# Designs tried in a protein design chat: VHH binders against Radiation response metalloprotease IrrE (irrE). Part 2

Target 1, 256 residues: Radiation response metalloprotease IrrE (irrE), of Deinococcus deserti (c1cz84)
Amino acid sequence: PTALAAAKARMRELAASYGAGLPGRDTHSLMHGLDGITLTFMPMGQRDGAYDPEHHVILINSQVRPERQRFTLAHEISHALLLGDDDLLSDLHDEYEGDRLEQVIETLCNVGAAALLMPAELIDDLLTRFGPTGRALAELARRADVSATSALYALAERTAPPVIYAVCALSRQEDEGEGGGAKELTVRASSASAGVKYSLSAGTPVPDDHPAALALDTRLPLAQDSYVPFRSGRRMPAYVDAFPERQRVLVSFALP

## First folded at step 4 (VHH; framework vhh_gocatamig_d2)

Design s22 (from b1 with G54Y)
Fold by ESMFold2-Fast, scan of step 4:
Structure s22 (fold): chain B 256 residues (1-256), chain A 120 residues (1-120)
Amino acid sequence: as target 1 above (256 residues)
Amino acid sequence: EVQLVESGGGLVQPGGSLTLSCAASGFTFSSYALAWYRQAPGKKRELVAGITSYGSTVYMDSVKGRFTISRDNAKNSVYLQMNSLRAEDTAVYYCAREVTYTYSGGTDYWGQGTLVTVSS
């Protein structure tokens, strides 16, 4: 494996070990394993949070959405876990420096946050119950109380069959000339299971006649043979499972 | 009764310095976080700097390295040392008490404000 892949694996181990000792994954429970560290909520402008090892404080921005606060807390806990692992920290300083080191540490703490909030056991249970579907994605986001985007990346990593997951939602476009803009369905986030070398870019328009668009319009789940609507215009055949929820549709594209 | 009283505002030239003070009363000062906010004409009130009861500090990006927040628990006071002042720092500055023990934390008490004007 690459040095980054090895570091990510170690970060997931640290998160799993920490999580195994917790009574739950709510905000209060997440702090249970940290002795001598105080959780503090306060306004932080555009920053989501920070870990202050000098004063033994985790700071979380009080003026961001609750879902963001909890992910940020898990991210800051991951900073504390990483700093406590001398071997991982030593390996990172040997391989990286400056801005690149900071970027890698941030990436690892996001990996740790996801692993802490969405344990492998939860993901595997949902894949067993629902298969690699838009519904499994919806259930993961709901049960773990995370954004659909966070759930999507975690679900894709543990999905064995070749699948592309996507979160699609309506966005308002401003038209030139008369009247206001119309809403268009676009991909907001996407991730593929291991071994799939295809990507569905954010901003990709989803045609009005696609199952994903129809599911959102009717508010009914739809599963049928259709295609992946790549931004290039290519239409790869796929079995599409579209699950509408709130103002979005959660989609899986099962590839042959 | 909780009270926060600001002082130290005034007119300074660009590149100058000012120290704002906030005197607090009516609560156990050492147990609370305090913050400085500012509001320029026609703008929303924004966080400038904050300090927790444990000494951790937060700063908005545009003031980091120029402003320093500090507290003196014996004097029930919080301070904002402002260096290298710019025209865009012109605003009414407010002292605030922060609720930090809740997931929906935020400001529960505000001072009356003190005007800082940076111009030649």
Scores: ipSAE 0.400, ipTM 0.791, lowest interface PAE 2.5, mean pLDDT 89

Design s23 (from b1 with G55D)
Fold by ESMFold2-Fast, scan of step 4:
Structure s23 (fold): chain B 256 residues (1-256), chain A 120 residues (1-120)
Amino acid sequence: as target 1 above (256 residues)
Amino acid sequence: EVQLVESGGGLVQPGGSLTLSCAASGFTFSSYALAWYRQAPGKKRELVAGITSGDSTVYMDSVKGRFTISRDNAKNSVYLQMNSLRAEDTAVYYCAREVTYTYSGGTDYWGQGTLVTVSS
């Protein structure tokens, strides 16, 4: 194990311990375990939030979506939890400095935020009920009230079978395109379970005849044998589960 | 009635400094967060800096280290000290009152704006 892997495991432990004492995961409930720290909403431009230990304040950008505000709150709570763990904080300062230390701390606080909002028990329950599917991804995002992208990464990390998850959405067509044009379905985000060597890149076009495109077009879930549409044009066989939602489709590619 | 009145704008050379002031009246100043926004011609209004009632501060990335926001509750005033000014800092600067609660926030009052021009 690496120092970073150990730090991530400790961060998940801190988040799980904190979460166990909370009455819920709404904004008020998330603050219940922090005594002497106030929560303030204000405009923060392109910054999502900040934890100010000097003034005992968590700041959240008032100009972003509620789901993003809650994830940011969980992220800032993770900063407070990390700062309160003398051994972990000491280990991090011992291993890293400067910009790298800052990057590692931000990574750990994202890990803590995800663990707090999407507990392992919730993810494992959904995987047991629905399998590693686009539906499981949709259910996780809905029940945890998080973005599909946040749910995607958390679900992939706890998925044991070899699976690629993807969030695909319509984007504007470029080729004929001064002043309008049809929408093209592309991959917006993707993550694979541990041990999968294959990557589905953001921006990859999804063919019109693919189950993911058909599910979005018909607005009906589709699960069938098909393929992973790699950017190279390679078509790897996979069992595809596609779950449409608004202008996007949530997809799992189960590999052999 | 709530009023926010900006002053201190003007013409400066690149590398120069200006201090903007915002005089507030008609409310309990110490209970509110205040912020500075700017709007350049043809661009959207953007947050430059903010300060909470507890003195926590927020800055946009391009001004961090160059601008400093501060408040004086005894004088009902908020300030923006602008150093190392650049041509891209040219804009109308607005003072704003932020309504901040435990679970929500937003701008409810704006000043009239003060023009800052950075040119040679």
Scores: ipSAE 0.117, ipTM 0.614, lowest interface PAE 5.2, mean pLDDT 88

Design s24 (from b1 with S56T)
Fold by ESMFold2-Fast, scan of step 4:
Structure s24 (fold): chain B 256 residues (1-256), chain A 120 residues (1-120)
Amino acid sequence: as target 1 above (256 residues)
Amino acid sequence: EVQLVESGGGLVQPGGSLTLSCAASGFTFSSYALAWYRQAPGKKRELVAGITSGGTTVYMDSVKGRFTISRDNAKNSVYLQMNSLRAEDTAVYYCAREVTYTYSGGTDYWGQGTLVTVSS
């Protein structure tokens, strides 16, 4: 495998090991495994958080939503776990330098955060119960208390059949208080299972007659043969499972 | 009971320096985080810099490398050293006390503010 793939696998192992000792995944429980590190909430402007190893502090931006604070906490804990793994840290310094090293470390800490909040056992249980469906995606986001986008990437990585997952939502009027255009259903985020070469881009419009649009409009789950609406206008046949939740629809496209 | 009193504001030319001071009273200063915010005319109040009880600092991107926040627990004071001042730094600067032990925390006390004008 690539050096990055090996580093990601090691990061998932560190997160799984840390998580196994925890009583839960709420903010209090996440800190249970860290000795001598203080959790501190501060306004941080545009930044979500930081780990300061010199002062043994994890900082979380006090001015963002609680669910985002919790993902950020898992990300900062992953920084602490990575810093404590001499072999991984040495491998990274041997392979990368400067800005690239920092980018790789941030990527690994996002991998660690996802693994910590969405354990493989949870994802596998949901795939067994619901299959690779929009409902599995909704249940993962709910049970792990993470964004649909975070759940989508984690679910896709553990999905064996060729599937594209997507989170779709209505494009709201620009500055709803003053004016704007009509609402249009677009892809907000997408990820595909291993081996799928196709990408469904953010911003891609979803036609009004598509199962995803119908499920959102009716507020009822809908599963049927249809297509993947690629940005290019190409319509690839797929079995579509659309699950509406709140102001979004969570979709899986099962490919032949 | 809790009071935060800013001083050190004034008129300076671009490229100049100022040191803002905030004197605190009415609470156990060493146990709290403190922050500096600013508000320019017609704009929202924004975080400039913060410092935890343990000394960890946070900065707005546009001031990093130019401004330095520090604290003196013996004097119950927090400071903002501002170097290489720009016209866009013109604002009323506020000292604030931060609740850091809970996710629902945030600023619970504000000073009255001190005006900084960067102009030729």
Scores: ipSAE 0.261, ipTM 0.721, lowest interface PAE 3.4, mean pLDDT 88

Design s25 (from b1 with S56N)
Fold by ESMFold2-Fast, scan of step 4:
Structure s25 (fold): chain B 256 residues (1-256), chain A 120 residues (1-120)
Amino acid sequence: as target 1 above (256 residues)
Amino acid sequence: EVQLVESGGGLVQPGGSLTLSCAASGFTFSSYALAWYRQAPGKKRELVAGITSGGNTVYMDSVKGRFTISRDNAKNSVYLQMNSLRAEDTAVYYCAREVTYTYSGGTDYWGQGTLVTVSS
């Protein structure tokens, strides 16, 4: 266990305690426990949001997608929860300084946001029903009304078997003109379950004969023995479960 | 008893203008944020514009520059000025009260709605 792991556990505990008192996870329900704080939506350029404790205001960028606004709200609520926990705040100031302290606080507030929007009970129910699959990832994103990337990190953290999850989508090759060039399937985001020390980096090409590419092309779920297509060219054997949804494919790689 | 009553809806040609009004009663109007939502056939109800108790505003991207939300605390009213109307603006428009924060999922009271039809 590390100091950071202990802080993350405490942040999840704070989020779970706060969430237990809420009637739901929509915007109104999320604010129910913070009567002294005003929520304001406004254009904020490239900033997602901010919490201003001096004026008791949470600001959310009005120009980003609704699911991102809600995740940002949960993140800013987590700042308020962290500031209200004297023991956690004291421990963080004892261990970290300056830019490192700010990075750790940001990380903890992302942990709190995920825990608030995707409770452990919801994730565990989906893993029981669907297993560690692309379908479980799709259902989590839908039911929690979060991005596939947010759902992916949360699901991976609660998955016990050694699994790599990935969100893959088509992108055009650069400098493709009208009627020319090829579309390329690439990894947009990936996260691995606890104990897995491999990473599948964003931008990694997925071969067109891979189950993930075939599932997207056919629009049908596909599960079979295949491999993890690492950017290095390494092909690690894995049981691949690929679930196509909209213009993307949600993939799990179950490792030996 | 909280009540929100919309008026000003009707038929207008593309490129035309319309002003919606919402008269509120049964609460301290100046203390709450108000919003306009709309629902077109086969679509979910969506936020069009909101205004805080302090006067800060928010708009959906497709109406920015065309619609203006305002409030008159002395008259307990909120308004939506709609310019350069398009066929896709056709919907039932709802006035809504927001609590503890500004608009987007925090509505505790809705008006009955007023129909806006943009057609030639």
Scores: ipSAE 0.000, ipTM 0.114, lowest interface PAE 16.4, mean pLDDT 83

Design s26 (from b1 with S56R)
Fold by ESMFold2-Fast, scan of step 4:
Structure s26 (fold): chain B 256 residues (1-256), chain A 120 residues (1-120)
Amino acid sequence: as target 1 above (256 residues)
Amino acid sequence: EVQLVESGGGLVQPGGSLTLSCAASGFTFSSYALAWYRQAPGKKRELVAGITSGGRTVYMDSVKGRFTISRDNAKNSVYLQMNSLRAEDTAVYYCAREVTYTYSGGTDYWGQGTLVTVSS
């Protein structure tokens, strides 16, 4: 067990404890457990948000999408939870310093945010109902009201069989367009289950004859033996489950 | 020039329903968050429900599942649908414009209020 793995486990415990006391996971419900802290929306340029303990305020950028605002709120709440856990904070200061310490804290607050918005019980229910599939990924994003990318990382963490998940989309998508330039199907995000050392890099092209491309083109789910299309050109055999949703396709690659 | 005018309050029996309406004028309605607050006699004014310019909603725990806030940008109106009303919902209800979307308030304009009485 690594120090980071232990810290992540503790952060998930803090998020679960906080979440158990809440009436829901909407914005007001998330703030319910914080006494004397106000939530303020304002333009913040390139910043997503901030926690200002001096003035007891959480700031969220008003110029980003609502689901990103909500994830940012959960992230800032996780900062408050971490700062309130003297043992965890002490352990982190003993293990890390400088820029590395700040990076680890940010990582832990993202772990806390995901745990708060996507509880383990929800993920496990979806994996039981749909298996490690593109459909399970779509349902998780919908029910938790989070991005497909956030859902994908959380789903991969709790998937036991060796699976690679991916969100694939066209480089440009125009619903009502005619003509247009070249559109390439690429991996937008990917994550693998525990123990899988392989990954699909963002930007990796997906061939036109791949099940993921065919599912998007036909708008029909496809599940068949095929391969993982690594950026290097290597083709590893896998059972592919491709679930098209609007202008993207959610894919799982079940490995041998 | 900003005005918020509430309507729809009245006497209703426990378990009944009411819809409160708030008509707004004097500003670009679609750009602002709106909220419903209430104040019972001898108590502080409290946030009941809020809705952002993008349609994201916030509810007080005690009304969640019973009340629904909505907006109609074409009519410059915000609504509070109240179902399964209880005696403790008796209060003056205020429509408010929110400059900052804050749990404890951030209101710059208030309506005059409309009385809701839940009693037999």
Scores: ipSAE 0.000, ipTM 0.085, lowest interface PAE 18.3, mean pLDDT 83

Design s27 (from b1 with S56H)
Fold by ESMFold2-Fast, scan of step 4:
Structure s27 (fold): chain B 256 residues (1-256), chain A 120 residues (1-120)
Amino acid sequence: as target 1 above (256 residues)
Amino acid sequence: EVQLVESGGGLVQPGGSLTLSCAASGFTFSSYALAWYRQAPGKKRELVAGITSGGHTVYMDSVKGRFTISRDNAKNSVYLQMNSLRAEDTAVYYCAREVTYTYSGGTDYWGQGTLVTVSS
C-alpha cells in the first residue's frame, strides 16, 4: 500500500483501540480515555475546534450543531492519539514536510474521527443486513448520530462492490428575468467505493423522472435498473436504490 | 493580560491600499499563530489570512494575490497589507490568536476590531 494508506490504517487502529475502552460515543464518554486533558466549549468564529497539548485542553466551538461538535471532538482526540504515537509521527516526518505534512495530519485526524464514531464493526454489520443501499446509509447516520455526508464517506470506504453513494436534496432555483424560484433536486455529496473512478459532483441536477426524484416525491423507497445522472449529461447504466428521508433522498448506484 | 490591539482601518477608494497592524501583549508572541478575520454586514465572521509561528501563510481565495499577512516577532506585531481593495472587502477586521499544535484551528483571543470601508 501507499505511505498514506498505511498511515490511515494505523490511525484507524489507534481509534479502534481508544474506542474499545469507552462506555459510549456521546461527548462526555469520548473524553473517558484521556487523562489530564480538559474539554472546553467556547465561541470560536470560523474554526470548529482545537487541541492544545501545551495547556492540555481540547476546545470545541459552542456555535455549531451538536453532531458537528461531536465529530470535531473526535477529530481533536485523533490529534492527541496521533501525537502520542512516536512511530507514526516519525514515519510522517520522514515522508512529508511543511504544508504537505499539515494536510496529511488533518486528513488522518478526519480518518480517526470517522473510525471512532463509526467503527468498522458497525458499518460491516449494516452492509451485511441491508447491502450497499440508501437504507444502509440512513441507518449508519442514525445509529452513529452523524451527518449523512460523514456516514456516506465512511460507508463507501468499507463497501467492496463497485458502488457510488449520493445524498440528494431539493434546492431553490431562480427564474431568469422574473422574480421567484423553483425547487430542483441536486446532489449534495457523493463518494464511490474503492476502484470506482467515476464521481458525482456536488450541484449535479437529478432529473424529475429519475428513481431518486420519484422516491422523494412519493416518500417510498424505490429500487430499479436506471442510470447515474452525471453533470455532463452522460447516463451510465446502474441499479439504483433510493431511500427517501425527510427532505432528502439517500441513493446508491450499483455498477456492473 | 492577553491583549490584541488593531490599527490602520479607515475609508479607502476602490483600487486603493491599506495596512492593518495588530500589537500583541501578555503572551509569548513567537509561539503562536495569528490570523485576520473579517465580518461584513449580514455575514458570518470569516478567516481572511493566517500566519503560523514558523511564518507559513494561508489566505481566503477571494483575497489571494491581493492581501499579504506578515509578522514581526521583535515588535510582537502582525500585519495585513491589503491591495486592490474592492467594495466587498468592506468589513470589521479582527486580529486573532490561534491555538498552537492543531490543524483544525481555534481562536482563543480576539482584538476589538477595526472598520475598513471601501467606497467612492
Scores: ipSAE 0.000, ipTM 0.121, lowest interface PAE 16.2, mean pLDDT 83

Design s28 (from b1 with S56Y)
Fold by ESMFold2-Fast, scan of step 4:
Structure s28 (fold): chain B 256 residues (1-256), chain A 120 residues (1-120)
Amino acid sequence: as target 1 above (256 residues)
Amino acid sequence: EVQLVESGGGLVQPGGSLTLSCAASGFTFSSYALAWYRQAPGKKRELVAGITSGGYTVYMDSVKGRFTISRDNAKNSVYLQMNSLRAEDTAVYYCAREVTYTYSGGTDYWGQGTLVTVSS
């Protein structure tokens, strides 16, 4: 595998090992495996959190929404786990430098956070129960107490059939001459299962007559043959499963 | 009873320096994070600097390099050394105790505030 793929696999192993020793995945339980480290909540501007091994602290931004705070905690714990793995840290320093090294470390800590909060067994159980659907995505986010976006990436990684997942929500379209306009449904986040070479970009508009838009308007789940609404205007046939949740719609596009 | 008492505020000219002090009582000081906030006229109260029980520090971008937060556990005190003061630093400065382990975290006790005015 690539150096990055190997590092991600090792990070998942570290997260799984840490998680196996915990009584749960709530905030108190997540800290159970770390001795002598203080957890502090404080306003941090645009930073979500920080881990400083020299001062024995994990700091979480108090102004970020609660579901993001817990993911950020898992992310900072992953920094601590990574720093404790001499071989992985050495391999990363051999392969990467400067800004690229920092980007890779951040990516790995997001991988660790997802693995810690959304264990493979939980994802596999939901896929067995609900299939690769918008509902499976909703249940994963609920049970793991994570954002729909975090759940989406984790679910896509473990989905075997060719599927594109998307989180869609209304956004306010602004006119250039005056700030203001009508809301339209757009893709907020998307990820595809392994082997799928297509993706939906954030900001892609979803037509008013699409099943995803209808599910959001009615607040009722819809599943039917339809299409993937690519930004280019291409309409690729797909079986669409749209699950409305709060002010969003969680969508899976099952490809031929 | 928890008490946080600030001192050291005053009038200073641009480019000058001030040291704010916060004396704490009524709790195990060394176990808590402490922070300095400020509120300028017409603005929201904002975090200026924070220090954890372990000594890790955080700063607002506009004060980084000019302000230094520190603590003295033996004296139950936290300090804010302010250098190269600017007119925009004019505000009431508040000492605050930060909750260390909770989703409902953030500030649970505030001092009364001390006014800092930077003007010629």
Scores: ipSAE 0.029, ipTM 0.443, lowest interface PAE 6.9, mean pLDDT 86

Design s29 (from b1 with S56I)
Fold by ESMFold2-Fast, scan of step 4:
Structure s29 (fold): chain B 256 residues (1-256), chain A 120 residues (1-120)
Amino acid sequence: as target 1 above (256 residues)
Amino acid sequence: EVQLVESGGGLVQPGGSLTLSCAASGFTFSSYALAWYRQAPGKKRELVAGITSGGITVYMDSVKGRFTISRDNAKNSVYLQMNSLRAEDTAVYYCAREVTYTYSGGTDYWGQGTLVTVSS
């Protein structure tokens, strides 16, 4: 396939191999497979973390939430795994240069982090049990203890049928003294399964009569024939599965 | 048992320099990261600079290039060299011990603080 697709596949292999030897996926357990690398938690302002290969140190920002620390740790571990794979690193230097190379490495380390925290077996079990649904998305986020957005991308990559997933939430109301708009349900994050060429952009409004809006309003899951509400105004027919969770609704659009 | 004792605070003119010292006791100093925080009146306490057990440093953006954190494991001490001081650097400066190998992270012991006043 593409060089990037091959690199991602190799990164997933590295993460799976590393993960197989771990007692769990909590922060302490994630370090169990790294000999000679020290983990240090420090305040780091707006930075999430860093890996320093010269001094064999992983730094994690102590001032962010535990689940974010854990994803960042998995990301920094992926940097260490990538640097230890001479063939992958050589292939990347042959294909990419400068800022593009750094962007690709960051992308691969996010792929590795997701693979480490959300193993293929977990995702496949949930897809078998619930199908490509908003409920599967909710359960993945809950069981892996990751953000809905992280779960969304991982689930989409392993979904075979043509599906668009989305996380939708109500827009914040403007403060007193500002000219206020109505509270509106919008797409916060979206990703599609392989082969789907359609994009549901962040910020896209969801009409108040849509199943996603009704599910959030009623706090009851809804599954029915409806449409994908593209920002252009186009309404593509889809089977919509909407699962309300906390202050958001997790949605799958199964395409024809 | 764990103690962090700061010194070196005082009044300094804008553009001047000052060195803060923190003497540590009651633990294996070389095994811990240490940091300097500051708190100006009416503001929350913020990280100024940190240094890992291995000597890796981190700085707040507004002090980067002006302040230098260092440690001397033989003397159980951490230092903050402050150059090109500005009025907005006026604060109580705290030495802190940082936790390692934990998902909770953060500071577990604080010094008493030392006042730095930058004014003409």
Scores: ipSAE 0.022, ipTM 0.490, lowest interface PAE 7.2, mean pLDDT 86

Design s3 (from b1 with V58F)
Fold by ESMFold2-Fast, scan of step 4:
Structure s3 (fold): chain B 256 residues (1-256), chain A 120 residues (1-120)
Amino acid sequence: as target 1 above (256 residues)
Amino acid sequence: EVQLVESGGGLVQPGGSLTLSCAASGFTFSSYALAWYRQAPGKKRELVAGITSGGSTFYMDSVKGRFTISRDNAKNSVYLQMNSLRAEDTAVYYCAREVTYTYSGGTDYWGQGTLVTVSS
């Protein structure tokens, strides 16, 4: 297909090959395949990390959350893998230049990072066991030790049926510290499987009578026919699977 | 014990240059990363530049191309060469030792700081 799609496929191949040789996916295990490269943590302001091929060093921002640090490490490892693949690098330089080339490389390294931390075999096993559900999303995030947002993008890309995934959580009230007040459930992140043309925007409120809100309120998983609560107010029929975990609910909307 | 002592601060005109030095003692200097931070009045302390034991460098975006961090392991010193100084660079500059061998990292020792004032 497109040059970008081909490059993404090649990055996934590089990540899979690298990952196959690792004893695990914790921070120490991720470094096992990179002989001569040092991992260094330090405050980096607004940057998550950097790869310095001249000095053989991967820099990771010490002031971000541990799961973000691991994703950033996988991202910087993907930079090293990409730089080691002459054919891919040559293809990218033939197609892109300047700032656009840098943007494409960053995109590819995010693809590589996701593939390293969430192997296709893990995602496929979870989809086989739980189906395209909020529970599958929760299990992926937990087993891969990644954010629910990272997990839902990876899960959506490997989901064949038409599904919208969402992470929903309670919003703070402006005066919460002074006396509290009711919290509003909103969509924090969402992604749809291939072929689905609908999107559920971040910030979209979820009604109190929706299965997602009920699951969070009761702290019990809930699956039933209901709807996708689009920001526009449209209510598209869907089979909703809501899996509550602490103060958030992981939701799948299975479309007709 | 571990000591980091900064010097080289002072008053400079906009567009001018200054070189800050940090003399380290009490540890194996060549084995550690060092960094420069700064803190302006009423603002949080922020990382300006860092250099690893192997010589890799990092700069915050607002100083990239204007500042250069370097180290001299024979003299147990780290330097910050500051060019094209602006009023917003006015701050107390701190030398820091960075713990880079752990997965949580971070600064474990700070110098006393040296004041840089860019006039106007």
Scores: ipSAE 0.037, ipTM 0.506, lowest interface PAE 6.2, mean pLDDT 86

Design s30 (from b1 with T52V)
Fold by ESMFold2-Fast, scan of step 4:
Structure s30 (fold): chain B 256 residues (1-256), chain A 120 residues (1-120)
Amino acid sequence: as target 1 above (256 residues)
Amino acid sequence: EVQLVESGGGLVQPGGSLTLSCAASGFTFSSYALAWYRQAPGKKRELVAGIVSGGSTVYMDSVKGRFTISRDNAKNSVYLQMNSLRAEDTAVYYCAREVTYTYSGGTDYWGQGTLVTVSS
C-alpha cells in the first residue's frame, strides 16, 4: 500500500469510530461527538464551509442545498478528527509539504466525509441485497441522502468483483432555455472497483443502442450482456445493469 | 425596528484604502452574525466578508489578505477595512444581518448601501 492508501485507511477508521458514537447522521446528530465546537450557518459565497480551530467553530454555507450542507459538515468534522490524530498528522508532514500537503488533507477529509455518511456496514448490506448494480448505487444515494457521484465512489471502493460504475445523463450543446440544441447521453462520473485498471472518463458518449440509453428512454431497468463504451471507441464485453432514475441512468459494467 | 446604516464609502485611487462602518440598532447585536456584500453594475450581489458572534470570519477569495472584517459589540458596529483597492472592487457595499441557526436563508435585514469607486 502507498502512504496515501494508509492515510485513507486511517481516516476511514477515525470516521467509523466517531460515527459509532452518534445517534444518527442528520445535522444535529453529526455534531453530537464534538464537545466545545459550535455549528454556524451563514452565506459563504463560493465556499461550502470551513473549520476554524482557533474559535472552535464549524461554518457551513447556508445558500447551498441540504444534501451538500451535510456532506460539507462531515468534511469539516473530518478536518477536526484529522487535526486531533497526532500520528496521522505527523505521517502526513513527513511525506508531504506545502500545497501538496494541503491537497492531500482535503482529499482525506473527503474520504472521511464519505465514510461518516456511508458507513461500510450500509454499503456491504446493499451489495449483499442487490449485488454490484445500478440499483445498489441508487439505494445507497437515497438511504445516505448523498449525491449519486458521492455514492458511486464509495460503492466502488467496497465492491469486490471487477465492476465499473457510471452515472450517465443527457446533455444539450447550447441554448437550453430556448429548447434548441442536440441531446447526447454522456458519462457524468465513473469509478471502478479495486484492481480494475480500465476507466470510463467523464464526457464519454453512450451510443443510442446501448442498454443504458434504452433504459433511460423506456424508464425501465435493463440488464443484459453488452459492452463498456470507452471514449477510444473500444467496446469491451461486460454484463450491463442499467437503472434509470429521474433524468439519469445509473449503470454497472460487470467485467469477466 | 431593525436598522443597519452604512458609512465610509467614497472615491479612492487604485492601491488606496477605505474603512466602511455599519451602525446597527433594534436588536441584540452580539447574538447575530453580520456581513458585507457588494454589487457592481450588471452583476449579482455577492458576499465580501462575514463575521459570526464568536468572532470567526469568512472572506471572498479575491479580497482575502486585503480586506478585514471586525465588530465592536459595545458600539453595535461592524467594520470593513479595505486595503490595496483595485478597480474591480468598485461597487455598492451593503451591510447585512445573518441568521445562523437555520440551514437555509441567512440574510434577513439589509442596509441601504454605500458606494465605493476605485479609479484614477
Scores: ipSAE 0.309, ipTM 0.730, lowest interface PAE 2.9, mean pLDDT 88

